# Ledger of designs, part 325: VH-VL binders against q0atu2

Target 1, 119 residues: q0atu2
Amino acid sequence: MLDKKARIRTSREYRNVFEKGKRLSGRFLIIYYVENALDNNRFGFITNKKIGMAVIRNRIKRQLRAIVREYQGQVKNKHDIVLVARAGIGKSSFEGMEKDYIAIMKKAGLFARNANKID
Below, E stands for the ipSAE of ESMFold2; O stands for the ipSAE of OpenDDE; V2 stands for 0.75 times the mean of E and O plus 0.25 times the DockQ between their complexes.

## First folded at step 16 (VH-VL)

Design ti5 (framework fv_dusigitumab; at its last look DockQ between E and O 0.37; V2 from the best seeds 0.65)
Fold by OpenDDE, look of step 16:
Structure ti5 (fold): chain C 119 residues (1-119), chain A 121 residues (1-121), chain B 111 residues (1-111)
Amino acid sequence: as target 1 above (119 residues)
Amino acid sequence: QVQLVQSGAEVKKPGASVKVSCKASGYTFTGYDINWVRQATGQGLEWMGWINPYAGDTGYAQKFQGRVTMTRNTSISTAYMELSSLRSEDTAVYYCARDYDYYETSYFDYWGQGTTVTVSS
Amino acid sequence: QSVLTQPPSVSAAPGQKVTISCSGSSSNIGDTYVSWYQQLPGTAPKLLIYDNNKRPSGIPDRFSGSKSGTSATLGITGLQTGDEADYYCGTWDDSPSGWYVFGGGTKLTVL
């Protein structure tokens, strides 16, 4: 599980990312990202009712948290990053989500140059 | 000033298709989902579906699955709703509405003026 | 037929208070924010209340919203003739594709 300090937790924090951040869309995810004034990254997750029932949303959220945790050490510091699940993500595999996350993060230039284990 | 301006009234025969447009202005078009809602004369509001103008994602009410198609043209900030295989029961005023959807909140804060679609033999 | 249940009509004299109820379930009202929409005769709906009890700019404080459990309530004090309209509650419901649902609407008549 992500450390509490690595989580976006308040509505205000989410709104700040949405309003001031940049965004990129993948097949299953839209990522919003903005620099923060901290020394660490914070992650947020949006799995709203548009992507399916509560049981599906919760599963997706768990999977996305697992993916983010796996690659957390390879992400450039001082960013607030919000992952928004797109419609249809409920039909994707875990590997598909992971691949999409990596692709979007690379495109956004959010991985460190020395990052490894990134396919 | 946020505005949603819809196309004019339509008269169609049963079995035909209708495509209603909704042009947005006064805000970043790709920043907000667009919902479509219809209302038959003297009846209540009926939600049809939503589209994300940025990514193109859609979600349709089960009632309209296979018969409705929502699209957008980002270059002209316009959303479209096409309904096929029209029947008399589809006669209604059709509205587009902007979805304020940040984090846990979601509501329709701006509405188009409505488009009257009449289906008759 | 509507997923959310509203009374078909309510009426009161100017200056009085009225309440409009909206009953749902744990899959909609019980789980998410409720919005209210006002529709004046011959016009498009207008956002009246969002996030259960918040008013957009321009909406007077005579209008109020609340939610408890699986039910929501719209309150109107100091009723004016211009308040005569249809009122709809709405919220998102759990579904395979995510549905938005409206109440059946309530016609408010100012006597």
Scores: ipSAE 0.656, ipTM 0.903, lowest interface PAE 1.0, mean pLDDT 93
Fold by ESMFold2, look of step 16:
Structure ti5 (fold): chain C 119 residues (1-119), chain A 121 residues (1-121), chain B 111 residues (1-111)
Amino acid sequence: as target 1 above (119 residues)
Amino acid sequence: QVQLVQSGAEVKKPGASVKVSCKASGYTFTGYDINWVRQATGQGLEWMGWINPYAGDTGYAQKFQGRVTMTRNTSISTAYMELSSLRSEDTAVYYCARDYDYYETSYFDYWGQGTTVTVSS
Amino acid sequence: QSVLTQPPSVSAAPGQKVTISCSGSSSNIGDTYVSWYQQLPGTAPKLLIYDNNKRPSGIPDRFSGSKSGTSATLGITGLQTGDEADYYCGTWDDSPSGWYVFGGGTKLTVL
C-alpha cells in the first residue's frame, strides 16, 4: 500500500509526466518519469480500455502497485514515475511483470544501487 | 523521422490469403504497438487488431478472429498482417498505425501509406 | 449504424465555422478520451486531435475538440478549401472486450 504522499493524484500531475518525462518501454510495461521538486518519489499507474474490462484493468493495477511497493525503497528520490500497462500484459504472470519492472528501472537508471543487487 | 512503409498492392482470388507488411523506421520498433485498420471503397475505417512487437502478443477484433494473424520480425523492424479465406468484401485498403499511449488512453499517431488488396474472381 | 455516430456530411463556405459531432456510450466516450483523424482524399488518416482537445505539433488552433458526457465535438473555424476531407472520431471501448472504435466518418465539403 503506497503512502498518500507517494502517489500521483491528479490528472494534471499524470499528464505532466507524460508531457515532460522520459519514456522507456519493456515487454509488458512502459514507464514515464521526470524529476520532481519534492523530497520523495511519487508513483502512478495507468491502464486503458485496450487492456480489457474494468475488472481486468483493476487487477493489473493492484499487481503493479504490489511490485512498486516491494522495490520503492531502492528507487532514487525526487522522481514522478508512471507505469503504463502495455497491450498483452493481461497474458503475463506476476513474476513476468516484476522481472520487466526491474529491467526497465535499471535501464532508466532509477535504482539507487547496482541493478543486480535487486535481482 | 517516424515512418511506416507498407508492401505493394495485391490481387487475390476468393479463398486465398494475403500477407501485408509494415516496415518501421525512425523509432524503437519494439517500444510501440502496431494496429491494423482497413477501409473498403467508399466506407469508413475498421479496426482489425493490435500486435505488441516486443512480446509478440496480439488482440484481434471479434469479426476477424480466426481469419487474421498478426506477426512481426524484430530484426528488420517489420509487422505483418495475414488475412485468410478471402472474400470479395475483404477488398479494401489496409493500414498499419503506431499506437501511442497517453494518460488513460492511446491513439494512432503515425500511419502507413496503405496497401490495396483486391479480391476478385 | 456505427457504434460512434457522426453525421454523414457537413458543409460550409470558406471562412465559416463548422462542427462535427460524435455520439457514443458509457463503454467508450463516456469514461475515456477521444481522438480525431483527418483523411484527405486519397491519403492515409492523420491524427488531428487527441485527449479530447489537444493538438499535435503542426495542427493549427482553428481546429478544436471538446467532450461532454458520451458525446464529442470537433470544431473548425476559418474554414479553408484544403479542409475538405473525411473526419473520424475514435476511441477504445471495453464492451465486450478492449477494441478500437471509429465513428462512421463525416465528409466535410467547402463550397
Scores: ipSAE 0.823, ipTM 0.921, lowest interface PAE 1.0, mean pLDDT 92
ESMFold2 (binder alone), look of step 16: mean pLDDT 92; pTM 0.949

Design ti6 (framework fv_dusigitumab; also named tj53; at its last look DockQ between E and O 0.81; V2 from the best seeds 0.79)
Fold by ESMFold2-Fast, scan of step 17:
Structure ti6 (fold): chain C 119 residues (1-119), chain A 121 residues (1-121), chain B 111 residues (1-111)
Amino acid sequence: as target 1 above (119 residues)
Amino acid sequence: QVQLVQSGAEVKKPGASVKVSCKASGYTFTGYDINWVRQATGQGLEWMGWINPYAGDTGYAQKFQGRVTMTRNTSISTAYMELSSLRSEDTAVYYCARDYDYYETSYFDYWGQGTTVTVSS
Amino acid sequence: QSVLTQPPSVSAAPGQKVTISCSGSSSNIGDTYVSWYQQLPGTAPKLLIYDNNRRPSGIPDRFSGSKSGTSATLGITGLQTGDEADYYCGTWDDSPSAWYVFGGGTKLTVL
């Protein structure tokens, strides 16, 4: 589970990322991202109704949080990053989502290539 | 400059199939989902389904399940909607539209010009 | 019937104000954000409002949106002849499965 300080929590903070951030798409994920004025990264997770019923949306959101937690030590500091699930993500495997996340973060230049891994 | 350009008008007989194309330009085609919406003359907008052009995954409205197929060709940035077993009630203008995610929903920010499909005996 | 209910028509004179309602349920408007689309005669729809009350670039502030409970409202002030069009609300619904639902449309006549 991500610490409270590492999560985007308010609708105002989410909208700021959408309005001022950059958009980059992957196979099943879209990220919106912007530098923040804080000393840490914050992540948001969105699974809207086009993805499917609540059970599917809740599973995907939990899986995305787990992926982000696993790789949080590799993310360049001082960013607000919102992950948006794309249509079709419900048919993806956990490994598929993980690979998509890594690819999109690398393409965005948000992964530090030589950062130490966090267990 | 974002554009969605659709194929020209079609006239079909009942029982035939029609395949409408939607060519995207001015953006990364695989980065945005495409939705299909139709409108019979004097009637409202009716959602048909979506395609994720990156993954190839699709979702269809229950009314069209079994009759509609949505595909894409990423090499030419083109989405397709094929409707089979055509009936007179399928006479409509068919639109493709780009899906834009914003906060906790999505909406259709760019639309094709529409393709008129007439089904007559 | 449309899943989202709009009045079929509304009319007013230039310079006046009109409001167009869109009534849904807890599975759509009550649970997510509404968009509005303008369709001028003979043209494709155009995005007018998103996220209940936000305007895309190029949409004048005469157009506004709001939401209360399971209903949304489009407001147009300073009505112009060029506003004569069909207006549709729209949003996602997950009942019984995920689908995008439109209101039945409202024809605005500028007299």
Scores: ipSAE 0.862, ipTM 0.931, lowest interface PAE 0.7, mean pLDDT 92
Fold by OpenDDE, look of step 16:
Structure ti6 (fold): chain C 119 residues (1-119), chain A 121 residues (1-121), chain B 111 residues (1-111)
Amino acid sequence: as target 1 above (119 residues)
Amino acid sequence: QVQLVQSGAEVKKPGASVKVSCKASGYTFTGYDINWVRQATGQGLEWMGWINPYAGDTGYAQKFQGRVTMTRNTSISTAYMELSSLRSEDTAVYYCARDYDYYETSYFDYWGQGTTVTVSS
Amino acid sequence: QSVLTQPPSVSAAPGQKVTISCSGSSSNIGDTYVSWYQQLPGTAPKLLIYDNNRRPSGIPDRFSGSKSGTSATLGITGLQTGDEADYYCGTWDDSPSAWYVFGGGTKLTVL
């Protein structure tokens, strides 16, 4: 569970990230990220119809939220970050998604160099 | 500048296969899906499928399942669409198009110039 | 045959306004965003409208889009001879699996 203050919630907030943020792509995820004026990070999740039916989209959202929650303490602060799921994510394992997330976040410079799984 | 440049026109016999190429430039090739769309003469646009150039994941329209193969060569930023067991009804202009994922949807923001494939006896 | 339904043709004189409708269902237009593509004679399609009503750079504001329920509409004001083309709506459908669907296309003739 992500705290409400850690969530991007409005269409306006999403669009701000898309328009002003940087874009990086992985196998299963695209991230848009931009600095914010807050003391915390905010995350948004996009699962469009390219992924598949609503049940699939909802499952993917739950999994992505779980991943983000697990690693949120390792992410540099003061960023708005939107995760956009790519079409093939529906066929991926949770571990595959996690691996992709870590790789992209490191590439973006949003993780500490040695970000590890939190048990 | 984003560009998609496709291979030249093809003439094939029924039962043969055709492989069309789409070379991308001006952006990170692996960062965007490539879609293939065809258009028979005087007809509308028909979506065939998508490929994720990052790892080669694909999704095909049901109509073409078992007959279409989409691949890519990342070293040369090129996507390929191969259609087998060709029939006269496959005569069409084939387009590749870049898929831009934005907000809660995606759309095709750049298109190749098209490749004419003619299937005739 | 097309999943999305468009009128086959529309026509108007220069300077006039035209609208092109695109009718779908709850599994496509009703549940996602619509894009519009312009295809000039003998050329590849070009993105005209995305996200129901947004214009890419270079598209003049006399082109507009809207969506209501399971239908979308393309509007063209100040019609010019150069607008003569085929116009297609498109969007994603998820029944039974995700696939992109186009309208049948509308031929716009400038009189």
Scores: ipSAE 0.768, ipTM 0.924, lowest interface PAE 0.8, mean pLDDT 93
Fold by ESMFold2, look of step 18:
Structure ti6 (fold): chain C 119 residues (1-119), chain A 121 residues (1-121), chain B 111 residues (1-111)
Amino acid sequence: as target 1 above (119 residues)
Amino acid sequence: QVQLVQSGAEVKKPGASVKVSCKASGYTFTGYDINWVRQATGQGLEWMGWINPYAGDTGYAQKFQGRVTMTRNTSISTAYMELSSLRSEDTAVYYCARDYDYYETSYFDYWGQGTTVTVSS
Amino acid sequence: QSVLTQPPSVSAAPGQKVTISCSGSSSNIGDTYVSWYQQLPGTAPKLLIYDNNRRPSGIPDRFSGSKSGTSATLGITGLQTGDEADYYCGTWDDSPSAWYVFGGGTKLTVL
């Protein structure tokens, strides 16, 4: 479970990341990310109706939260990071989403020291 | 600058197939989904489906299930829409459009110029 | 027969204001965010408004959008003859399954 202060909360905060952040796409995920003025990271999770029905979208968010929680200690601090589910993600396995997350975070340069130890 | 350039007009007989291409430039092709939308003469816009060009996954409107196939070739940044068993009702302009995610929605921020497909005897 | 209902046409004089309505349901407009597209005669559609009321760069602020309940509205002030076009609302819907729905379109005539 992510700490309360490590969560992006308001629509304004989310929109700020989309408007001012960098965008990087993987197979199943898109990340938007921007430096923040805090001493910690904040994470947000987005699906929309093109992904599927609400039960599927909620499952995807739960899985993404679990993935982010596992690797959060390796993420460079002071970033707001929004994970967006891409069309087709509902057909992916948990392991497929996890591999995609690792790859996209490495490409973004968001993993701190010892990034090579992840995979 | 983002650009989507589509293949030229096609004239087909009923029962044939048509394959329309959409070549992307000015952005990372695999980073954005492509949607296909058609418009019959004097009619509105009709969504046909999407393709995720990175993963290759597709989702089709129920109306076209079994007749439409969306593919891509990532090495030349090109998406394709193929419609089979053509009927006179398939006479339309076919558009590709880039899908841009924003917060809890997405929208079509760039469109191809359109490809006219005419189905006649 | 559109899932999103728009008036088929509207008209006003140059310099005036016009509004175009888009009526949907709880599975689309009521639960999502609306975009508007402009289609000038003989051209492809172009994004005009996203996220209910935001403008892409290059779209002047005389174009505006709003949403209330299951309805959305496009507003155009300072009408110009170059605004003569078809206008479409659009959004994602998940009923009965995920799909993108457009309104039937509204032809704007500037008299």
Scores: ipSAE 0.815, ipTM 0.918, lowest interface PAE 1.0, mean pLDDT 92
ESMFold2, look of step 16: ipSAE 0.811; ipTM 0.915
ESMFold2 (binder alone), look of step 16: mean pLDDT 93; pTM 0.952
ESMFold2 (binder alone), look of step 18: mean pLDDT 93; pTM 0.952
OpenDDE, look of step 18: ipSAE 0.756; ipTM 0.924

Design ti7 (framework fv_dusigitumab; at its last look DockQ between E and O 0.72; V2 from the best seeds 0.78)
Fold by OpenDDE, look of step 16:
Structure ti7 (fold): chain C 119 residues (1-119), chain A 121 residues (1-121), chain B 111 residues (1-111)
Amino acid sequence: as target 1 above (119 residues)
Amino acid sequence: QVQLVQSGAEVKKPGASVKVSCKASGYTFTGYDINWVRQATGQGLEWMGWINPYAGDTGYAQKFQGRVTMTRNTSISTAYMELSSLRSEDTAVYYCARDYDYYETSYFDYWGQGTTVTVSS
Amino acid sequence: QSVLTQPPSVSAAPGQKVTISCSGSSSNIGDTYVSWYQQLPGTAPKLLIYDNNRRPSGIPDRFSGSKSGTSATLGITGLQTGDEADYYCGTWDDSPSGWYVFGGGTKLTVL
């Protein structure tokens, strides 16, 4: 599980990322990211009703947290990153989501140069 | 500048099919979902469904399932909505709209000009 | 027939204030954000309010939105003749694949 300090928790924090951050879209994910003034990264997760019912949203959120946790050590530091799930993600496999996450993070240049699990 | 430009008016017979196009410009086409909304004369807005232009994933309103097909051509940034087995009740203006995902929801921030589809014997 | 309920019409004189209500349920308005759309006669809808109470660029501050419980409200102050239009609320509802729902629309007449 992600440490509390590694999580975006407040509406204000989320809105800051949405308003000031850069936006990139993948097949299943949209990523908003912005530099922060901290010594660590923070992640946020958005699963709105567009992607399905509560059961689906909760499942997707758990899966996204698992993916982020797996690769968090390879992400450039001092960033706030919000993952927004796109419509249709509910029908995707975990591997498909992971692949999309890796692809979009690479495109954003958010992985460290010596990342091992992203190749 | 974000623009959605739709194809021209259509006149069809009952039982026929109609395919409306929506060409997007001014943004990354695959980065935003496209929604289709129709409006019969003098009536309200009716949501039909969405398409994810990245890979073509779709979600349709129950009312139109089995009769509507949403597709896209990414090379020309164009979304399509095809409605089959047309009936007089399908006479309406059909709109495409860009879906902007923001915070815990999404909304339709840009709309096409609309396409009039008339179904008559 | 619409999942969200709006009054069919409202009217007021220029300079006055009007409010348009949008009533839903816990499966839609009660659990998500509401958007409002303005449709001038013979034109496509235009985004007016998003996230319950936020205005896109170009929308004057005399337009406002609010939400409480399972209901949303659009407020228009300093009514102008150019405000005569149809107004629709919209939001997402619970469904296996995500469904968007509109209100029935409200025709605003400026007297």
Scores: ipSAE 0.774, ipTM 0.929, lowest interface PAE 0.8, mean pLDDT 94
Fold by ESMFold2, look of step 16:
Structure ti7 (fold): chain C 119 residues (1-119), chain A 121 residues (1-121), chain B 111 residues (1-111)
Amino acid sequence: as target 1 above (119 residues)
Amino acid sequence: QVQLVQSGAEVKKPGASVKVSCKASGYTFTGYDINWVRQATGQGLEWMGWINPYAGDTGYAQKFQGRVTMTRNTSISTAYMELSSLRSEDTAVYYCARDYDYYETSYFDYWGQGTTVTVSS
Amino acid sequence: QSVLTQPPSVSAAPGQKVTISCSGSSSNIGDTYVSWYQQLPGTAPKLLIYDNNRRPSGIPDRFSGSKSGTSATLGITGLQTGDEADYYCGTWDDSPSGWYVFGGGTKLTVL
């Protein structure tokens, strides 16, 4: 499970990322992300009623948290990142969500990569 | 500049089908869901369903389940709504609208101009 | 009778204030966030308020929104002739599965 310091907690913190952050969409996910003033990343997870009943929405959030936890060591620090479930995500597999997450995080430039050494 | 431009007015007979198009411009089409909403003359707004244009998944209002099909062609940034087995009560203006996510909800931030469908009987 | 109940009409003189109510239930307004749409005569609806009380850029601050329990309210102050329109509340409902609900609409007349 993500450490408590790595979680966006309040509605105000979430809304700040939506207001100030950059937006990228994938097949099942949207991410909003913005640099923060901390030494670490914070992650947030959002669903809404168009996704389905609360049981479905809670399942989706648990799956997304598991995906983020698996890859968190690869994420560039100092970002607040909110994952938003898109309509249709309830029909996806865990593996489908995972692939989508990897793709959008790479497109956003949020995965750390090997540093280029000066020759 | 976000714009949704819909196909022109249609006149149909009962029992026929109609397919309305909605061409998006000024944003990444696959990045936002499209909803369809209709409005009969002198009546309120009635939600019909959504399409996720990236995945192609749809969700339809129960009233239209079995009669409505929503599709898209991502190469031309166009969404479609087809309504079959038309009846006189399907006479309405049909709108497409862009679905914008914000926190734990979403709303329709841009709308097409509307397409009038008349079912003469 | 729509799922979200609005008064059919309201009216007031220029410069006055009006409020438009929107009554729903725990499966919609009581458990999520409300938007308001303005539809000027002969035009498509336009987003006026989102997230209960936030205004998109370009919407003047004389338009306001609030939510309490299962009800939402649109407020309009400094009423102008150009405000004559139909106003709709809207929100997502998950009973029994996700769908979008509009109120029945309220016709505002500026006399």
Scores: ipSAE 0.825, ipTM 0.914, lowest interface PAE 1.0, mean pLDDT 92
ESMFold2 (binder alone), look of step 16: mean pLDDT 92; pTM 0.947

Design ti8 (framework fv_dusigitumab; at its last look DockQ between E and O 0.85; V2 from the best seeds 0.83)
Fold by ESMFold2, look of step 16:
Structure ti8 (fold): chain C 119 residues (1-119), chain A 121 residues (1-121), chain B 111 residues (1-111)
Amino acid sequence: as target 1 above (119 residues)
Amino acid sequence: QVQLVQSGAEVKKPGASVKVSCKASGYTFTGYDINWVRQATGQGLEWMGWINPYSGDTGYAQKFQGRVTMTRNTSISTAYMELSSLRSEDTAVYYCARDYDYYETSYFDYWGQGTTVTVSS
Amino acid sequence: QSVLTQPPSVSAAPGQKVTISCSGSSSNIGDTYVSWYQQLPGTAPKLLIYDNNRRPSGIPDRFSGSKSGTSATLGITGLQTGDEADYYCGTWDDSPNAWYVFGGGTKLTVL
């Protein structure tokens, strides 16, 4: 669903955000974010083996993509943003992850105003 | 800078419990998970489990499931590991370590000084 | 029950080089990233290498790491007597369930 230009694609691009970006942690999520030289945002999604087996990790990534898509219109442009799943996220609900994402993005100053779903 | 300071050495009898503390400073405690690792004398490192200090969620190595409890007190930036039904083979140095998420993995970037637990009769 | 296999010991003279191997499987090294930890006598482990081959700030470039297939290697050049320590590889494994695994450790002696 996310446009190709809105995706962080390569491991080098991902590692750049981890190395040069700011880190902000919530209950279920961590974001790493850095300004880019583009006119648009790019999003990346990371899980690792401590989260669980592949089926769980893939479910989490699908849910995070859906959350990002719902709010992408309210995210300030020109940022590379990586969402990282925290240990314990597998016990979270979709709404729990969504609430955490909103809180983290507000704390990072990446939403223009109080962001809920873009209805 | 980042520091993890653990409680002092303990001597216990078989069947007792021990609770080791790990006080964090120099960073936002709830922002990083804490792992516990032990090392018996002359042996290698053995992973015990993790705690997410924000949520309180835990994951334990199967070997310790049912005997270990990991908790925290966020107001004093302190993690705890409690091991019950102690046996002589639980004699070890117990470490806490900070878990740093990086790309598709994580690693232990800062370690406490260790807490010696001796189980003897 | 070390999931990751390391030689028990290695040795070399000051100024020389050594390598320390770490053999794993597809459920760990073959499918994820390796860290190395140095444990000086009587002290806690310290992170030496992460993400297979990256060094934390303060680790000199004579320490290096690599990974090929299901194996990882720590390289140490220009050996110094202060390098005498135990070295552990470590990584996440998802078999049978998610857990962190260490190698058995390698004692480095600098003669």
Scores: ipSAE 0.820, ipTM 0.917, lowest interface PAE 0.9, mean pLDDT 92
Fold by OpenDDE, look of step 16:
Structure ti8 (fold): chain C 119 residues (1-119), chain A 121 residues (1-121), chain B 111 residues (1-111)
Amino acid sequence: as target 1 above (119 residues)
Amino acid sequence: QVQLVQSGAEVKKPGASVKVSCKASGYTFTGYDINWVRQATGQGLEWMGWINPYSGDTGYAQKFQGRVTMTRNTSISTAYMELSSLRSEDTAVYYCARDYDYYETSYFDYWGQGTTVTVSS
Amino acid sequence: QSVLTQPPSVSAAPGQKVTISCSGSSSNIGDTYVSWYQQLPGTAPKLLIYDNNRRPSGIPDRFSGSKSGTSATLGITGLQTGDEADYYCGTWDDSPNAWYVFGGGTKLTVL
């Protein structure tokens, strides 16, 4: 689980990222990211009704949190990053989501080019 | 400038199929889902489904499942909606619309000009 | 027939204020955000309001949106002749595959 300190929590914080951040899209994910004034990164997760039923949305959210946690130490610091799940993600595998996350984060310049899974 | 330009009007017989195109420009085509919405003459808007142009994944309204097929050609930034087994009730203006995901919602921020499909014997 | 319910028509004189209601349920409006679309005669729909109460660029502030419970409301002040159009509310509804739902539409006539 992500630490409380590493989570975007309020609607205002989310909307700030959406309004001021940069947007990049992947196969299953859209990320909005913006620099923050903190000494740590914060992550937000959005699974809107477009994804499907609440059970599906919650499952996807858990999976995305797991992925973000896995690679948290490899992300450049001082960023607010919101992950938005795209329609169809419910049919993807965990590995597919992970691959997409890595690809989009690298494209955003938030990952080192040689970022690898940390076990 | 974001634009969605649709193919021209179609006239079909009952039982035939129609394929409407929607060419996108002014943005990264694969970065936004495309929705299809139709409107019969003098009637309201009816949502048909969505397509993720990146993955090709689709979601259709139950009413059209088995009869509608949404596809895309990423090389030319074009989305397609094919409706088969046409009937007179399918006579309508068909719209493509870009889906913008924002916070916990999504909305249709850009629309094609519409394609008139007429089904008559 | 429509999942969201709108009055079929509203009318007012130029300069007046009008409101258009959109009634849904806990599975749609009650649990998500509402958008509004304006459709001028013979044209494609245009986004008017998103996220219940936000205006896209180019939409004047005399257009407003609000949501309470399972209902949404579009407000138009300083009514102009150019506002004569059909107005639709829309939102996502819960479904195994998710589906978007529109209101039945409201015809606004400027007297």
Scores: ipSAE 0.820, ipTM 0.933, lowest interface PAE 0.8, mean pLDDT 94
ESMFold2 (binder alone), look of step 16: mean pLDDT 93; pTM 0.953

